VHH binders against Ubiquinone biosynthesis protein COQ4 homolog, mitochondrial (COQ4). Designs and how they scored, part 34

Target 1, 235 residues: Ubiquinone biosynthesis protein COQ4 homolog, mitochondrial (COQ4), of Homo sapiens (Human) (q9y3a0)
Amino acid sequence: SDGAGPLYSHHLPTSPLQKGLLAAGSAAMALYNPYRHDMVAVLGETTGHRTLKVLRDQMRRDPEGAQILQERPRISTSTLDLGKLQSLPEGSLGREYLRFLDVNRVSPDTRAPTRFVDDEELAYVIQRYREVHDMLHTLLGMPTNILGEIVVKWFEAVQTGLPMCILGAFFGPIRLGAQSLQVLVSELIPWAVQNGRRAPCVLNLYYERRWEQSLRALREELGITAPPMHVQGLA
Below, E stands for the ipSAE of ESMFold2; O stands for the ipSAE of OpenDDE; V2 stands for 0.75 times the mean of E and O plus 0.25 times the DockQ between their complexes.

## First folded at step 18 (VHH; framework vhh_7b2m_4)

Design u05 (from t04 with A97T; at its last look DockQ between E and O 0.08; V2 from the best seeds 0.00; counts 0 for: pae E 8.9 > 2, grease 24.9 > 24.2, placed apart)
Fold by OpenDDE, look of step 18:
Structure u05 (fold): chain B 235 residues (1-235), chain A 121 residues (1-121)
Amino acid sequence: as target 1 above (235 residues)
Amino acid sequence: EVQLVESGGGLVQAGGSLRLSCAASGFTFSSYDMDWYRQAPGKQRVVVASIYSGGSTKYSNSVKGRFTISRDNAKNTVYLQMNSLKPEDTAVYYCATARDTYYSGWGEDYWGQGTQVTVSS
């Protein structure tokens, strides 16, 4: 440790060597078990520094993104009014997000805090990325099974360029059966890529201000089209 | 089960008026957007008017200024007031709702059976 104190809450200063080791170890573990979200997180933090700068800069160029960077909204159980979300109309972003959480037994707090990014603002960017991940599941209608996760990773890879997303997108399919793989390659990946390219940067959305917005309306706004098939029944 | 039942169609002379109603059941009506579509013989079904859950409305260019879509959430009913009807408005009119949910992904479109509107010259 260069003797510098933590830059933010949960920050763990690490040397380049340590980061390299963490990256290698986390990559191996993530490949071994893609459900190790903690390892995916470590991998993202240790490999994403350059990409995060680009992403941050992109956010700064967007009025809503800039505001997000300034105001630093968080999506967590401590920040969400779950009662409010529950009271929202069916089909609203907030209600459907809540539904996603319930159906998949996921908590907004499931995401590990950022630890290994040596820039406070970039640390937030990656934290935002993590917190928006479940929102992307909601937006894309993707389950949290292997196939759904891979599809979301492809979308994220196109959107963010983050190495961990790219790696996850490419290596995720290794565990898929032949049929799932065929559908993934022939239909879902092209869909994810196309929508990822067409949609504006989804990190620039101030989701906390859009809970009442219709999920359909939001999808239309973003240019997100229906997937070629429903993936919940697959892998 | 989602049900949409249209009514109010009929024969009317050009320049006349009709009011269509669509009674909805089987879902939280107030939470969803409602649409009126029409399909003329040999033509594709096209959206005529939409009313969103928030109450905002949208109209096709062909009916702007003549048609008014409204909803009564207490009655689970959407209406289409059609004024200054033209022969070109002759079609089967359908009430529809689109539901985008996490469960269904991009949701299901539900349609009524339709009601015939005939405008004579």
Scores: ipSAE 0.175, ipTM 0.543, lowest interface PAE 1.5, mean pLDDT 88
Fold by ESMFold2, look of step 18:
Structure u05 (fold): chain B 235 residues (1-235), chain A 121 residues (1-121)
Amino acid sequence: as target 1 above (235 residues)
Amino acid sequence: EVQLVESGGGLVQAGGSLRLSCAASGFTFSSYDMDWYRQAPGKQRVVVASIYSGGSTKYSNSVKGRFTISRDNAKNTVYLQMNSLKPEDTAVYYCATARDTYYSGWGEDYWGQGTQVTVSS
């Protein structure tokens, strides 16, 4: 940012050198401990500017994506009707998202706010991506264990091209045992890449308007197929 | 066509043992996680033991140390060895394809018809 104050709530303006140091440090920490979600967030915010522009531009061309960019919906405790989600049938998007939150003991507000993106609209795009990430676990049928997270990262890398997703996809597997690595390489990566190429950009979906939709029907609409195996038992 | 057929239930005295079997057909058994559930009269169906395709197992606290789940991929069969049975173990026991939350809606949930286990004192 130039001679004005913060561009949005929580914004921390940084020089290119500071961004480089943050990117290098956060990459090292995220590779060492992938559960350092704060370091993953720093990495994405300091390395993704060009890719975020590409994502924003394609969202502008998509009618649903353009509505998202204009209306700036958030998936947070203040915007969700948890009672409604709980009342939905098993298998609906909303019910399965609520189940994801319960199983993993997280809330929509657990994700760190965006701090290091020097453009307000791009800051929204990466914030939306983080909120959508939780939906991707539900859409792809992937648990939050290490193997499941790596599979989601491969899908995200194909979909977004974000440097943090590419780093996580290629280097995350070094923490896996031999059996998990074998099935990841031979079956899960090909599945994730194929589905990432086939599905439309998942940032263009207005999930807040689809809570009652059957998850099976949504997967069919997006061209997302069943994983080749259940991942939970491999982690 | 997927089928799960439970057997081995019956009436047994407290402290006794039973071994339940579940014969599976119509799918690639070795690639699926398998569960045993039970439903006591007037209660909701709950999981008691799980065995994953990789062989690891999980048990509910109420049966840990007394029940053992195992599988034989050559026979497409999952077993539940039930030792030190108590009257509170009385229930209909169901074999099911093991499924975490993230697999909802990928295909039909598959359940057996159930086998009655009654533990008298």
Scores: ipSAE 0.012, ipTM 0.170, lowest interface PAE 8.9, mean pLDDT 80
ESMFold2 (binder alone), look of step 18: mean pLDDT 84; pTM 0.848

Design u06 (from t04 with S53T; at its last look DockQ between E and O 0.78; V2 from the best seeds 0.76)
Fold by OpenDDE, look of step 18:
Structure u06 (fold): chain B 235 residues (1-235), chain A 121 residues (1-121)
Amino acid sequence: as target 1 above (235 residues)
Amino acid sequence: EVQLVESGGGLVQAGGSLRLSCAASGFTFSSYDMDWYRQAPGKQRVVVASIYTGGSTKYSNSVKGRFTISRDNAKNTVYLQMNSLKPEDTAVYYCAAARDTYYSGWGEDYWGQGTQVTVSS
């Protein structure tokens, strides 16, 4: 077994069989407990290879996306100038992203590194997807409660076609009450789908260069409209 | 109290120029995007020009190349320089302030009372 060394930091080479087992196990766990972000990550990495190739190719065709792939910016506590973000005007992307982090008590570092993608560039694409997730919460004005997460997953599913997003979008609602489910199906999902289809690929945005940009301006650029209801009060 | 007060409107001949001003008070001007809207008789209010907090600008196709939006944060004022005016530009022009935040969601909108611009052929 010619032990191919790691292709990137944290890469764990796995056989197709191992990947299959990981995919099955992580899927089961993610269904059992959707808050197991680590399992969702494993599922994404093990099932997303084909989709990631498509995403990469899409990024390559976009000037900004190509630059991102070349320069490989990261959104982490180590890369973010939190002081700078704090100093930005209210309503800016940077300030509002910081507000998102504070209000929801989340860290940019909350997500596990990529491990099971057998291509260095694709590993970055999925890492970028993970890091952009919180930016999508900011852009969409979605909380991190179950409804908010489901809405973001629907948006992501439409944008990326990633199996993990699709699964999350479909199975997320299983634990919702009747009223929440009704609102989700009648209002929020259609909104997420419509906006997801309308917006360009959000992975092609160089967010690190847009901290000063008005959140409103960015939403307009992307064609993102206001959600039909305030989601924070429904969970 | 939030106030937006437009000025500089009036009667002008076709091909002429006007400069509109909107003086803002009662809120943090620098953190708001500023917009100029216009409403012609019997028509819907439409955005004409926007200047965002980052300094970028956007124009409607009908005014692109003729109108220029600018802002002075020190004076809490937004301007609309209107050149090469046409009869079709006749409308009440409104100044608006908008800001999107994660917490409040989609935009606080403050509106002025409007100023009349009439372009005579």
Scores: ipSAE 0.838, ipTM 0.929, lowest interface PAE 0.5, mean pLDDT 92
Fold by ESMFold2, look of step 18:
Structure u06 (fold): chain B 235 residues (1-235), chain A 121 residues (1-121)
Amino acid sequence: as target 1 above (235 residues)
Amino acid sequence: EVQLVESGGGLVQAGGSLRLSCAASGFTFSSYDMDWYRQAPGKQRVVVASIYTGGSTKYSNSVKGRFTISRDNAKNTVYLQMNSLKPEDTAVYYCAAARDTYYSGWGEDYWGQGTQVTVSS
């Protein structure tokens, strides 16, 4: 779109040179402070175009994925009926998603809007990926501590190939202590890679229609196995 | 104390039917997925049918079309209707219950004692 007008709300058109500078700057900043989630978002938006096209194309070929692309559901505080989710039986996807949010003290609205993706449909795809990320924590049984995030990034790297996921998976461990690093390399990475290869693309699931589904049933449907240990206790 | 108590097993001729029941107590039955397993002589225990809290069901290929799992949450009971029985269905049948949380699960939380089903040729 090189300097064309906005393609969606909040879009900031950028040239290829500007994207290169944003990618380099955001990568440096995210390595310096990995909790700069805005910089991680900039990195993902400026480096992922080819991979986002691959993800969008496979979503189009999947009937449920195609419905998601057409209907553009959102997982956010404004779209979720938290009261209804709280009323669901223990063990349902919706109830366990709320438990994940509560235990880890996170919310669905933790990310800035997508700005630097120069295709409206691909901007939705990366936005959907970000919103589904917390669902992956719920499905994989991973907390939001540094070790848990790295494990989820390995799963996501295998599933998506997004450059930001690959970089997070490879460089995130720099900040781990020796025991966490040993456990990550020997146990958790092999598990995450195996599950990422086995599971169907998690972007093709319409989670907003599955809140009442048994979490166990969904894990079985996706082929997600037990993690080799409880990561929350290692944080 | 959690209990799962199976009943309804017995001897039956090939082609016949049996209905197994599993009465549950000591936990919130309606929030658990329920499974029937069987263990044939000299074989490992395998799942035969599952019924999830949302009402969906799953069957092994060897029983699909012949067995029906159902549950009655008011009676805290899960059933296995077994039709068109074959000698290879001979096994001890076990009731099991499971519920996952986001950070735990992947296994059966509770098991019954089992009930013998024997199908004669």
Scores: ipSAE 0.662, ipTM 0.861, lowest interface PAE 0.9, mean pLDDT 88
ESMFold2 (binder alone), look of step 18: mean pLDDT 87; pTM 0.882

Design u07 (from t04 with S31N; at its last look DockQ between E and O 0.88; V2 from the best seeds 0.00; counts 0 for: pae E 2.3 > 2)
Fold by ESMFold2, look of step 18:
Structure u07 (fold): chain B 235 residues (1-235), chain A 121 residues (1-121)
Amino acid sequence: as target 1 above (235 residues)
Amino acid sequence: EVQLVESGGGLVQAGGSLRLSCAASGFTFSNYDMDWYRQAPGKQRVVVASIYSGGSTKYSNSVKGRFTISRDNAKNTVYLQMNSLKPEDTAVYYCAAARDTYYSGWGEDYWGQGTQVTVSS
């Protein structure tokens, strides 16, 4: 924080060996307690450099994605006008995003800043991905229970290729009971993969300009189809 | 009790116009996306026009440029202005309402009974 350059506040420069140790430690901790979102964040920051470059490059080629990279919008409690969002019609993106937060008892805020990405633009990309993750729950109709999170991780893995998404998609099911695992494998994974392939990259969507849009209209625009079953209450 | 009541159908000569209305009651109309569907004899019911709660519209290719959907939230009514009618437009027209939420929905919540539109040569 005492030199000139393109790096960002809270950045912690690390060697490749240090990144490897952080990746291994955070992966172990996230397997032990998957609710350690700070460890999932460390894992993503230390393992994702190549795929973050691919994602950034594709965002640059998309007009809306490029605008996001230039304007650097944020989805947080400090940037959202919650009163305006609550005044929107039920079924609008903004209203349904608030309903998602309320029903699942979560907040848009993050507890830790991005620290281990050694490029300021890529640090924004992973920060944006984290903020968009809750929007994906809203778009896909998925709760934050274990089954819903795994389904979202499959969608994200197909779209982003981020190592943390791939690992969550493949290893998350270990914690499921037999019936939930059967439903996941036979119905939900095929649906998530198909929709992840069909929909445009969700990082290229400027959600902050779409709060008033009908969620139905947005799902139709993106080609997102109904999940084969209601996931809430299965976990 | 939710009701969607279509009106304005009838027999009309090719090239003519009709205006369908769908009066809604029993729910908060301004929160719902509204659709017009049609079902020709022996065919499946298909959407022809949609108007979202935010006011944007969408049309099937078969009616684009000829039909106009609109809504009046003060009257709880959705309209379908049908111009340049063709015999192929002959069908029962249905009004439908939908509200997607993040964790439920993805289908029409309410349907009207339908109103017959017949376009003759």
Scores: ipSAE 0.417, ipTM 0.769, lowest interface PAE 2.3, mean pLDDT 86
Fold by OpenDDE, look of step 18:
Structure u07 (fold): chain B 235 residues (1-235), chain A 121 residues (1-121)
Amino acid sequence: as target 1 above (235 residues)
Amino acid sequence: EVQLVESGGGLVQAGGSLRLSCAASGFTFSNYDMDWYRQAPGKQRVVVASIYSGGSTKYSNSVKGRFTISRDNAKNTVYLQMNSLKPEDTAVYYCAAARDTYYSGWGEDYWGQGTQVTVSS
């Protein structure tokens, strides 16, 4: 440690060597077990510094993104009014997000805090990315199974350029059966890429202000089309 | 039973106005986006206006500034105020209800039978 104190809550100062080791180790573990969310997080933090700068700059150029960077909204159990979300109309972003959480038995707090990013603002960007991940599942209608995760990773890779997304997108399929792989390559990846390219940066959406918005309206706004097949029934 | 019943169609001269109504029943109206579609003879059905469950609206370019979509959740009714009608607006107008969900929803869920709108030159 260079003797500098933490830059933010949960920040763990690390040397370049330590980061390299963490990156290598986390990559290996993530490949071995894609469900190791913690390892994916470590990999993202240790490899994403340059890309995060670009992403931050992109956010700064967007009025809503700039506001997000300024106000630093968080998506967590402590910040979400779950009662409010529950009361929202069926089909609203908030209600459907809640549905996603319930169906998949995930919590907004499932995401590990950022630890290894040596910039406070960039640390927030990657944290936002993590917290928005489940929103993307909601928007894209993707389950949290391996196939769904890979599809979301492709979308994220196109949207953010983050190395961990790219790696996840490319190596995720290694564990898929032949049929799933065929569908992934022929239908789902093209869909994810097309939608990822067409949609504006999804990190620039102030989701916390859009709970009441129709999910359909939001999908239309973003240019997100229906997936070519129902992924929940696959793999 | 789910029902969407359109009314208010008819014959009108160019430059005239019509107000379409669509009365919905059999589902939770407030949870659905409501759309007006139209289909002219020999043409595909196209969306004209949408009012989402959140209250926002969207219009096709061809009707923007002339048509206004609104809804009354208490009455389970969606309206289409059509002003400055043109012969090109002649079509069967359909009311539709749609709701996107986490797993699905990129399609229309319910349709009315349609109401004829004819604009004479």
Scores: ipSAE 0.834, ipTM 0.927, lowest interface PAE 0.5, mean pLDDT 92
ESMFold2 (binder alone), look of step 18: mean pLDDT 87; pTM 0.881

